# VH-VL binders against Jasmonate-induced protein homolog, part 18

Target 1, 185 residues: Jasmonate-induced protein homolog, of Atriplex canescens (Fourwing saltbush) (Calligonum canescens) (p42764)
Amino acid sequence: MASTQAMGMTEQQKKSVDEMVEKATNMGVNVQAQNSAVVSMINQTNVSMTFNENHNWSGSVVGTGYPKSIPTKQSRQFIHQGDAKDGSQGAVVYYGSNANGEPCGWLLAWCAPTNVTPTKPNRVYVDCGAQSKFDTISWDTIKAKLDVGPATTNFTDVDTETTIAAGVTSTGSFASVGAAFGLST
Below, E stands for the ipSAE of ESMFold2; O stands for the ipSAE of ESMFold2 at other seeds; V2 stands for 0.75 times the mean of E and O plus 0.25 times the DockQ between their complexes.

## First folded at step 6 (VH-VL; from x2 with light chain R30S; framework fv_iluzanebart)

Design y1 (at its last look DockQ between E and O 0.64; V2 from the best seeds 0.00; counts 0 for: pae O 8.6 > 2)
Fold by ESMFold2, look of step 7:
Structure y1 (fold): chain C 185 residues (1-185), chain A 123 residues (1-123), chain B 107 residues (1-107)
Amino acid sequence: as target 1 above (185 residues)
Amino acid sequence: EVQLVQSGAEVKKPGESLKISCKGSGYTFTNYWIGWVRQMPGKGLEWMGIIYPGDSDTRYSPSFQGQVTISADKSISTAYLQWSSLKASDTAMYFCARIGEDYSTYYHAFDIWGQGTLVTVSS
Amino acid sequence: EIVMTQSPATLSVSPGERATLSCRASQSVSSNLAWFQQKPGQAPRLLIYAASTRATGIPARFSGSGSGTEFTLTISSLQPEDFAVYYCQQYNNYPYTFGQGTKVDIK
């Protein structure tokens, strides 16, 4: 099987993220989302993932909340409603296992400003690795990194062989966030 | 004054190790990404990778992953770029640069640059 | 990775005249685009970020425009200190990438 250790998104990761962005866009259109982030996540690991925690810098999840689990090879979605001033800015952590059965975590953070401008764009931040990495999270540190982050990104943890990629785009009245939680092996 | 000051020029032989430094002053070092940029003689700029010194979160360009190590010591406000075994093709100018913000906006562009460290690798 | 292509490679312009530099991305980078100036023996200097926003202390004769895949840096009245190499850089995706540079020479 082809193996890559490049930091940039692989063609497969790009394809998966694009599919999740499209799924988020379709959901946002169907529910007529406004001033929100519509988030779609796919679990590309070999086990079900479980919700661990969230964080809000602005806005909050609506509807039935964050998916409690994401079955292997399936996707799940949620809508994070922004506030009037700062839009939708939040993060989620999901737990699962790597190929060796070791406990691991995947973190997705997004910023979807109420008014996207060239100097206040949509942005994402990602991280993954051993589950213990997420026992104590400095949300101020994540926010600082998110505030200068790109619109698309990925990360691979070489020790656990986990990987994550994400992208965000604007669809006028809402942002579409797509993420792929996976293994690098 | 916000400043990045790099270590001095290096003359090395192939196979030798090297660690060059970039010291930040005049700002809270741990709150800003530091990136490294290579410029080979007569060539343009190449992004090598970035580190967030607050937690050592490090992201590499694919061209440099496994070729170089980026690290930081936040207790002395210093970022590092290091090679375990230099090649003649590593001869270049190396810059560190800070990813900045402009008051009520944020961006991921290099606003403050170090003066550069010339690394010469020759037999 | 996103390839950034600059044109022309060299631009010969008289002092006081207008210079127009082009930068094209292989895929959309939205407005996540910066311009840098580099003089011989010096570190690069940030001119423009977010495609069109001047960095602090940059003279008004420098302006940027564009979005998506096509971007332009304009220098409206070249000064002697403006003869340098200019680079565009995208920061939409890791890895961040630079164009190959445009040298602005005195005519």
Scores: ipSAE 0.340, ipTM 0.788, lowest interface PAE 4.5, mean pLDDT 90
Fold by ESMFold2 at other seeds, look of step 6:
Structure y1 (fold): chain C 185 residues (1-185), chain A 123 residues (1-123), chain B 107 residues (1-107)
Amino acid sequence: as target 1 above (185 residues)
Amino acid sequence: EVQLVQSGAEVKKPGESLKISCKGSGYTFTNYWIGWVRQMPGKGLEWMGIIYPGDSDTRYSPSFQGQVTISADKSISTAYLQWSSLKASDTAMYFCARIGEDYSTYYHAFDIWGQGTLVTVSS
Amino acid sequence: EIVMTQSPATLSVSPGERATLSCRASQSVSSNLAWFQQKPGQAPRLLIYAASTRATGIPARFSGSGSGTEFTLTISSLQPEDFAVYYCQQYNNYPYTFGQGTKVDIK
């Protein structure tokens, strides 16, 4: 089978993720978020991205919902309110294009437990590539990878030259999630 | 009993290819990340990368990206580490290890290790 | 990449005494920290994960503490079988990284 490859975060990706975590933190503080994931995403591609799909393992989006689009070089945010028992656990998929104009997708998943402990930490999972990769998603497989995932991660799809990075931090009463959707070119 | 059993020691010359194996047993192989760790003679441990055998999702350390290929054959519960052209500097012990969740308290930790495969590359 | 720095490089301790090993991360890893023991010619063995939780079958004389950037492994009463190299590893960020190791010699 064809292997899926990932590379370590670049300095630019780390900076972008840190900026998005900061934006999420500022938003969460301003609205006094509780038991939730505040998510900030930046589109570092050359075209606008459009919302395709979400998934909830626990909790749901609040307020105005998921951003319908993320314009080129801009960021957008949402708040995902956690359930009392299991916190906020969800995923989003956005579509866009690579440098060659080929349709591509970016997937961000997060887990923000109600009570963060050393054995139940915040964590993220990311994926990207050809849009067709996201025609059928095994959410059970994503959850299994998310459950043992790190607090920061990245992925680069060598075939489409797309990349994604994300990080999550605890900011007291809520989790701040930052993600950068981009191209490896 | 959960085990990882690696292929035997290898003696190779520079420029030769090599594929070493790590066979898992006693658990559902496709549900756990498998990682590879290098230990050069007299040195510490270096994380090389991981693979999720269920869908072949593979993540490499930047130090090893492009230098090795990590793969898996889930039909025989086996992960692989492969070189297309060995160098003398590839001489090391190579371990495979599982990231465990059999007990909810093992999240993110390498809980089960293979016995190691010694690779010697000399002219 | 998060750099893990262990100290001391070598620790000489008499049997029955306490050994304290330090591990410092270049940035916060929260509690996403594991400790491993490796004896010559053997694979590493998981001792501690989540900074302070003992792995199954690890004796109570091993304890871990710390969070953020500073972590310790304590062996409260050193036994002859505890002569080994000990590694810390962070799993907060890919790539996961190990410290350089602390060799524990019995004095």
Scores: ipSAE 0.339, ipTM 0.790, lowest interface PAE 4.7, mean pLDDT 90
ESMFold2, look of step 6: ipSAE 0.008; ipTM 0.626
ESMFold2 (binder alone), look of step 6: mean pLDDT 92; pTM 0.943
ESMFold2 (binder alone), look of step 7: mean pLDDT 92; pTM 0.943
ESMFold2 at other seeds, look of step 7: ipSAE 0.021; ipTM 0.667

## First folded at step 7 (VH-VL; framework fv_iluzanebart)

Design z1 (from y1 with light chain Y94W; at its last look DockQ between E and O 0.04; V2 from the best seeds 0.00; counts 0 for: pae O 9.5 > 2, placed apart)
Fold by ESMFold2, look of step 7:
Structure z1 (fold): chain C 185 residues (1-185), chain A 123 residues (1-123), chain B 107 residues (1-107)
Amino acid sequence: as target 1 above (185 residues)
Amino acid sequence: EVQLVQSGAEVKKPGESLKISCKGSGYTFTNYWIGWVRQMPGKGLEWMGIIYPGDSDTRYSPSFQGQVTISADKSISTAYLQWSSLKASDTAMYFCARIGEDYSTYYHAFDIWGQGTLVTVSS
Amino acid sequence: EIVMTQSPATLSVSPGERATLSCRASQSVSSNLAWFQQKPGQAPRLLIYAASTRATGIPARFSGSGSGTEFTLTISSLQPEDFAVYYCQQYNNWPYTFGQGTKVDIK
């Protein structure tokens, strides 16, 4: 069953996403990022999250790669370098647990074109829920939804009571992506 | 020809259930979001929610969450809007619309609209 | 959610004259804005998307401009068939939201 929650970020989610966008911006400025997505993720759950997988439609992660873990109430960052033609387009999945200790996953996808225009904007897509949901990911389906997705979005999985919110904005020569991985309770 | 064809007008009493339909043709139904828009008599347009028929991913406007159910049957290229218990205030025109196809641009303006389904709920 | 505010509520314009419709967003929607035309008894028709791009089959007299929070639809030479209500809609953030509409009366 797909979404059972109303769309629209809560006030808390908006503040958390804005903070993560700011953190991504500061990192991108400090390292002089170019043609890339600088991604900052905060873990607002009760347990540490671990990296499960990534997907690339264009570009690739640089430096030390994707954070292996995101401790409770902390944030972690990475830089995804875009290619010359299509920029940075990718996704990550992190695993953790809900309040009942059930295994869960959080998916963040982004599109940061080399040159942002009114018809090729930055976009995000998010999903979360039971860990088993992420055993059989259709990356073509996620790409289709990402391609028409908004600059900010959220999702809440009613069954696991997990939630995720994300936003993206242009910062000079790079895109700043912020995400909050959390629980709806 | 790409088109959305909605079910016919409905006259109902308060408390009755209703399910109206929106059939897509001339395109790959499972690849496009379908949205529902309400227009109350003499009023403007209100976005109710959207569904991605390929996997039934459904998202509601906050004011409509819990008031209606949006669903799809991809085997017959049809999206649905349904009420478990109609109210007189549900009297309105209901449109379905598709988010656009132009893959050279990434937009989700509603490019194709159904003809509308008038729902009248009165004692 | 993002509130879209249109002005004026009603605009009375003679055929052949220029009509200018305004739409304001409560926060930036970048260029993720569409304009629709709705005639009595009909479904809305997409005129403009991405703030300024005309949809297929839309006459050149319709043009859109703006970004961020302020947008304008211009009808450069109003025709009798342009009598309608016009809506703006943002698609930058879910939930999508419409303006309340501007009715164009043709004299």
Scores: ipSAE 0.024, ipTM 0.637, lowest interface PAE 7.6, mean pLDDT 88
Fold by ESMFold2 at other seeds, look of step 7:
Structure z1 (fold): chain C 185 residues (1-185), chain A 123 residues (1-123), chain B 107 residues (1-107)
Amino acid sequence: as target 1 above (185 residues)
Amino acid sequence: EVQLVQSGAEVKKPGESLKISCKGSGYTFTNYWIGWVRQMPGKGLEWMGIIYPGDSDTRYSPSFQGQVTISADKSISTAYLQWSSLKASDTAMYFCARIGEDYSTYYHAFDIWGQGTLVTVSS
Amino acid sequence: EIVMTQSPATLSVSPGERATLSCRASQSVSSNLAWFQQKPGQAPRLLIYAASTRATGIPARFSGSGSGTEFTLTISSLQPEDFAVYYCQQYNNWPYTFGQGTKVDIK
């Protein structure tokens, strides 16, 4: 039986990412975020997700840091403060399980320049799949993809039937990043 | 409903060890940071450190690193603060407190506090 | 670490009048600032978080403002039950730090 992988975000992914971007925007406005990425992530899988690791190319997380867990069907947020020159550029990896109970991972990376221009736009990169895929991550490879990436993107791993979508937009003095961690059904 | 209940007052001598407890109820204990705060007699509040009971990730204020041990037993929803050798200057009130969360504002303020444990160290 | 400095150390205010408490951070904490009230013999109580958001059940006479390095707690009409020590606390960076406290005395 022939299957086609979705090209571009599905309507549900677009809705979920837009909701997470709006949640990040509301948070950033409320706390008056500046030169930062405000990140909102929703767990659309059937099990809780656990923080695995982060990476920083520029900037650092503030507050209590990265959410330790994202319960099923809930969202969590963090703020990543940018540096003066290169803004906020970072990544996070969360672990969970697919529909078959197999261990899986979801990776979200973002670039939020201090000043957004046509040649330095906000960017996102995503990846997901078997948890073992994230045992050894080449952050240089991720950065290279991020540096030429779009403001919205998605990825589906056909082997594990996991999917992830993300988007980023500017709101005044900060960037709003939304992501949906999910299953491709 | 959401509560942090601390162990009772302690009277100790210098050089003795001590472990005091903070038991959480009415919420999922492993999903929230628990912090410890010292208040010496007549003084203000001092953050000592914090633990995430779900994975035991523990962070200390520099002033308290190596001076105390913060731990948790998630099977009984309890956090601990312990000293290997008490000093008279450890006489203080010790509070545990939970970090709250809110999806829209992502705040990390201590929203629920234990009642406090008075520790008196004298010879 | 970020040093939080409160002023004044003591504030004497008549019941029904406005009390204004200040808190300064040694570096920007954005709006990651909380205010607590502590009465003698009691645990602190959260009043304000995110610089200006009242915690659940806190009366409207308490308001917070500010961002960056300078913050204000205002009690618009001081009640007898409001005499206490007030602490600000930043949660922008580890380690979290408290101000030294402002004692509000009711005349």
Scores: ipSAE 0.007, ipTM 0.590, lowest interface PAE 9.5, mean pLDDT 88
ESMFold2 (binder alone), look of step 7: mean pLDDT 90; pTM 0.925

Design z2 (from y1 with light chain N32Y; at its last look DockQ between E and O 0.03; V2 from the best seeds 0.00; counts 0 for: pae E 10.5 > 2, placed apart)
Fold by ESMFold2, look of step 7:
Structure z2 (fold): chain C 185 residues (1-185), chain A 123 residues (1-123), chain B 107 residues (1-107)
Amino acid sequence: as target 1 above (185 residues)
Amino acid sequence: EVQLVQSGAEVKKPGESLKISCKGSGYTFTNYWIGWVRQMPGKGLEWMGIIYPGDSDTRYSPSFQGQVTISADKSISTAYLQWSSLKASDTAMYFCARIGEDYSTYYHAFDIWGQGTLVTVSS
Amino acid sequence: EIVMTQSPATLSVSPGERATLSCRASQSVSSYLAWFQQKPGQAPRLLIYAASTRATGIPARFSGSGSGTEFTLTISSLQPEDFAVYYCQQYNNYPYTFGQGTKVDIK
């Protein structure tokens, strides 16, 4: 019973993503971000999540970098500065566990072009599941999906009962990316 | 109350080793970067480096790389600054500080500071 | 590394008057700049972060402005407790360097 505004997203997922987009927007305004993806992620699982890895197609993270952890029911943010030609394009993977204590992973990828157009929109890609799913990541495959991907999306892994949703909105001179890492229960 | 409490003042001779401590309380120690800042007598503040106690990720200023060791023991919520061989020029006040996350939307500023540890090295 | 240069070294101001402190970065730090106050025998206190955002509990008489390489701390009406040394710090990238400080003295 996904909303007609976001294919496959529940009302609760949409609310969580909207809150994270708003938090990213507020942060980007406060630091006067330009040509960047400002990313806000909330951990809606029962355990703390830890940073595993990142990937960059263009641009780089600034400041102290990617949050090392995301405590249960809390959000964390980072800014990924885009380059002049291709903007900000990157991905992060966080590890945690599901309700049964099984190791799991959550992947968020984004594309925030320097100049958003109808043929070069802001995009997101998400994935989640067993931690072993992320032992070997094909970044070329993710890039291909991201290059034709939507501005909002979600994924639920039935086997681990994990879920992830994300959205991206253009806000002035930067993109606001919101993501919710959770359990489907 | 969120606090950083540092070990007491030290009087040492050149060539001696020293390890000073910074204990965090009132918050989840492993979720925040802890930094060390030197202030030589009558001089300004110098950023020495930071550590993330959750995974021991440590970043040094080039001026202090190889001169000191920054470490943490997350089981007792304590960060450390250590010299293997002190010099008279190490005489200074040393502060630890936490990088906060409750500000607006983006945190990299030192929001909570320890009281300082005075280290005096004289022959 | 990014060099932070503060001016003036010392600023003499009467209570109730306005103080303006300057901080220059050797290269752009965007808005990743903080201001600290330090009184004798005390640890520094965070005043401003993100160039212009007041830290919790900081009075409205403190304001920050600027971006890129030029930054200003303004104290609109100095109080007796504001006579101290003020430091700027960039946190755009490691190492997170401080300026050398501006001492605000009673005139």
Scores: ipSAE 0.007, ipTM 0.563, lowest interface PAE 10.5, mean pLDDT 88
Fold by ESMFold2 at other seeds, look of step 7:
Structure z2 (fold): chain C 185 residues (1-185), chain A 123 residues (1-123), chain B 107 residues (1-107)
Amino acid sequence: as target 1 above (185 residues)
Amino acid sequence: EVQLVQSGAEVKKPGESLKISCKGSGYTFTNYWIGWVRQMPGKGLEWMGIIYPGDSDTRYSPSFQGQVTISADKSISTAYLQWSSLKASDTAMYFCARIGEDYSTYYHAFDIWGQGTLVTVSS
Amino acid sequence: EIVMTQSPATLSVSPGERATLSCRASQSVSSYLAWFQQKPGQAPRLLIYAASTRATGIPARFSGSGSGTEFTLTISSLQPEDFAVYYCQQYNNYPYTFGQGTKVDIK
């Protein structure tokens, strides 16, 4: 019963992810981020999203932490500081609703190694769907997928009509992660 | 030894269903993506889609979405490619392949390939 | 979808000579590029991943280079067993597209 997905990023998703990567880059430059993932997320749904949980494989969030909410059609950012050996590797889950008012979740995971190389690249993983899908998260499974994942990806849950796209780039001393949380309507 | 072993060649008629298999051994099957690649006679390689057997997360090329079903049974370390109604244009060699992980590095390429399954659809 | 274009379509080379194969991506794929060798009737074989890293067991005569949109595979002293079709593949974005192939023929 796994979610079915096949489509690459739409033109809208690519544009939204690129804009979020640009916002993350600008923030990282302004604060002189080092060995970190600077993350920018846009809520393209019709309701505010609320922070549910995070997971850390290495590193931790800094400053005021994860945005508690992401208002409709707005973006929010955080910085996840990497450790010296393994960099920044983490995930966040936000809850919201689909077009029918049904509770849904969006998961974003990233891997930003301390030193990016051709064999240790930046990676992202995404998932979305019914809120209950995120009651039983296997973080080991997500880590395994993340470790072989791409630098850009998307997922659409046909049952809830939710979608998510994300990308990550190296910007010198930090990684810029952009994500778009949305509906597939 | 890490290997992928595919089911044998198939000769089918248009409209028939078919499910071919790819069995992995010598590694932790549930921790690697498995992909399917089509090669039409005399032609190049086409990426069809991938599955993560650990939770059956499945991603298709737009060209193949709705044309085939990719699935896995992790209890027997086997991935599948399935058609509900074959067409003559489905005549091709089909390979499964693992997306590799080098423990000293992280990379995302097909490092281990099955031997291929020839599917011939004709009457 | 990222289009991968290989050139030349066919490369005629004498044994012992150098073969140079090109692969161009329609947009940047960073270093997430692999090269495969396929002999008639066989499955593809991974030669190079991450643009320039040789896979385990691949002879040193195979080398890869490039990043972004332009990549090359070089066979520094072509052996009789190297006559095959060579494919590049990007794995930066789904779908992980292949180039159309370069056939390396004996001259």
Scores: ipSAE 0.008, ipTM 0.583, lowest interface PAE 10.0, mean pLDDT 88
ESMFold2 (binder alone), look of step 7: mean pLDDT 92; pTM 0.941

Design z3 (at its last look DockQ between E and O 0.51; V2 from the best seeds 0.00; counts 0 for: pae O 9.5 > 2)
Fold by ESMFold2, look of step 7:
Structure z3 (fold): chain C 185 residues (1-185), chain A 122 residues (1-122), chain B 107 residues (1-107)
Amino acid sequence: as target 1 above (185 residues)
Amino acid sequence: EVQLVQSGAEVKKPGESLKISCKGSGYTFTNYWIGWVRQMPGKGLEWMGIIYPGDSDTRYSPSFQGQVTISADKSISTAYLQWSSLKASDTAMYFCARIGEYSDYWHAFDIWGQGTLVTVSS
Amino acid sequence: EIVMTQSPATLSVSPGERATLSCRASQSVSSNLAWFQQKPGQAPRLLIYAASTRATGIPARFSGSGSGTEFTLTISSLQPEDFAVYYCQQYNNYPYTFGQGTKVDIK
């Protein structure tokens, strides 16, 4: 085995992602979600975050839509309904600021197939950094990375000291996605 | 035919720099992650990190972060592994490998380069 | 990070007989598990992915099973070309990790 100073999820990130997955699961059970991704996000930064855009590869948001803001240290949820063939596949970008007041962005993408199998698993992709990084997003590139992505992941942008972690699991007929948007220091 | 072709064996002294290459052909190079794997003499396989050549998104194993540089030049379909100052403990076989087809049936390192033997001794 | 542990370290089997190799993950990797074969002086070759799906061109005598934390590679009737080192690898979580290998030797 390798000797490591791992850049994996911190204990706080694991706890936060697990809490968000649990919150998504409870919401999905309560509303009897089917063929969907139930997404829960927590803002662990020092300022409110604002919704800036979404992308759909399959499916669409339902109910009250994407949260327009996520207040500091609070969580928000949405449900993304999958289509019959390809399930729920989408992404969201939220903007906020780092500790120095610099504009930053957090991107969360998920794939929740209609039927989860060993070769069609649930997947996540994450990214974060300076807000300008998200001025021109290649959604084809994000999709390619997402399609071979893991069930849990994290990323830290050294320049802005932002970080993001996410995980996805299946409960019954829907996927539970949890994400933590934060600062690395 | 999909293939990865690596640069030839290297014999170096401690303190020297080195950059080895991995050229992809037969597929759209920018659409697949390329990983680097170390195998020390008589030992198993160690994942070092991966790069997405389309945008240079690079993710390192914690054991190798700060120890090597992974990069790519998408204009010539080539990934690189680079040391600024070699150590005798860097003596190993180094493989590049592609994360497999994105279809429902393939998600692993499916195509491997032939390996580059790096020998570092004084 | 997820530690992958293989057993046995060496497995001695006669040609034509069955070999069973084990791989254990320190936490669940679902079915995001691959098996590789490596012969001396060669690159690894993908045998199995998604725990049980054979890669293109891999003979039916190779089969994989398991989910979660416990996985098995079975070679139902060993051929001379099957004597090699076998590695499992998880791709559920960053960093992706390999087991230490099981050497399959002729008995």
Scores: ipSAE 0.149, ipTM 0.710, lowest interface PAE 5.9, mean pLDDT 89
Fold by ESMFold2 at other seeds, look of step 7:
Structure z3 (fold): chain C 185 residues (1-185), chain A 122 residues (1-122), chain B 107 residues (1-107)
Amino acid sequence: as target 1 above (185 residues)
Amino acid sequence: EVQLVQSGAEVKKPGESLKISCKGSGYTFTNYWIGWVRQMPGKGLEWMGIIYPGDSDTRYSPSFQGQVTISADKSISTAYLQWSSLKASDTAMYFCARIGEYSDYWHAFDIWGQGTLVTVSS
Amino acid sequence: EIVMTQSPATLSVSPGERATLSCRASQSVSSNLAWFQQKPGQAPRLLIYAASTRATGIPARFSGSGSGTEFTLTISSLQPEDFAVYYCQQYNNYPYTFGQGTKVDIK
């Protein structure tokens, strides 16, 4: 059956994404991030989330890498260092479960160009749902959507009642990415 | 020539179903979001939702969630807008439009269909 | 969702004169803002994207400016074919909302 999702962020999602963008900004400032995406994610589900996979179109994670888990109601951060030509462009997938204990996944993708312009702005893409949705990912398809996507977005999977929201802003020499992984109920 | 060609005008009664089409040509149909925009008589433009035909990823405006179904058949490069039960308030012009160029930049709706007039009256 | 408010509702301008149209967003949309022209019985036509970049084939008399929450479309030396309704649209957040339109009439 076809699923139908609300396209706008709830007030709670907007607040959570804004907080995560602010945490990413504070981290980026503290470590003097350059030509990178600083990413902050909050787990608003009822169980810990586990890192599953990443993808790089350009750049790579630095430091201690991607958080291996995100405990319930907590946030975790990483820095994705961009390359000189194309900046930081990547994605992560985290697994968890919904309110019914069913396995689910949350996907966050970002594009943080080396030189942000009005025609090449920072962008995000999100997806979530049953864990099996992420068994076969077309990264070319996600890149196509990301390249023409918004700076803030959300998605709700009606079948699993999972939701995700994200936003990205330019913060001096780096981009701040905030995301909220959650449940719609 | 990049084009979106929509199906012809429709005259329907309340409670009837309807599916209107938007056929893309001159570009790789599966690589661009297709959006639907409503314009009620004498009124402005309303964003209804979009679909990515490559994988049928569909996103709706809250105002239209549950009111319409957006779908696509990528084998014939066609997007659809459909109602299971029309209301008189669905009387409007409906446009399909392509979202942005894929390569160097993105912008809202760069290519528009000619519009499909839907009239719902008893 | 982001509310886009256009002003004025109607703008009366003589041919050859400048028209200035305003668009205000209820929250920042950065530069993710487009302008469209719609003539009676026609589909909208993209004029400006990314707040200030002219779309392919759009005459130089059309220019856009602004960022954040306040944006302006300027038509220098208005031509007879420019009498139409103009819409702004943000594409920063889903849903990609339109303003209510500004009608540019001959004075």
Scores: ipSAE 0.007, ipTM 0.646, lowest interface PAE 9.5, mean pLDDT 89
ESMFold2 (binder alone), look of step 7: mean pLDDT 92; pTM 0.941

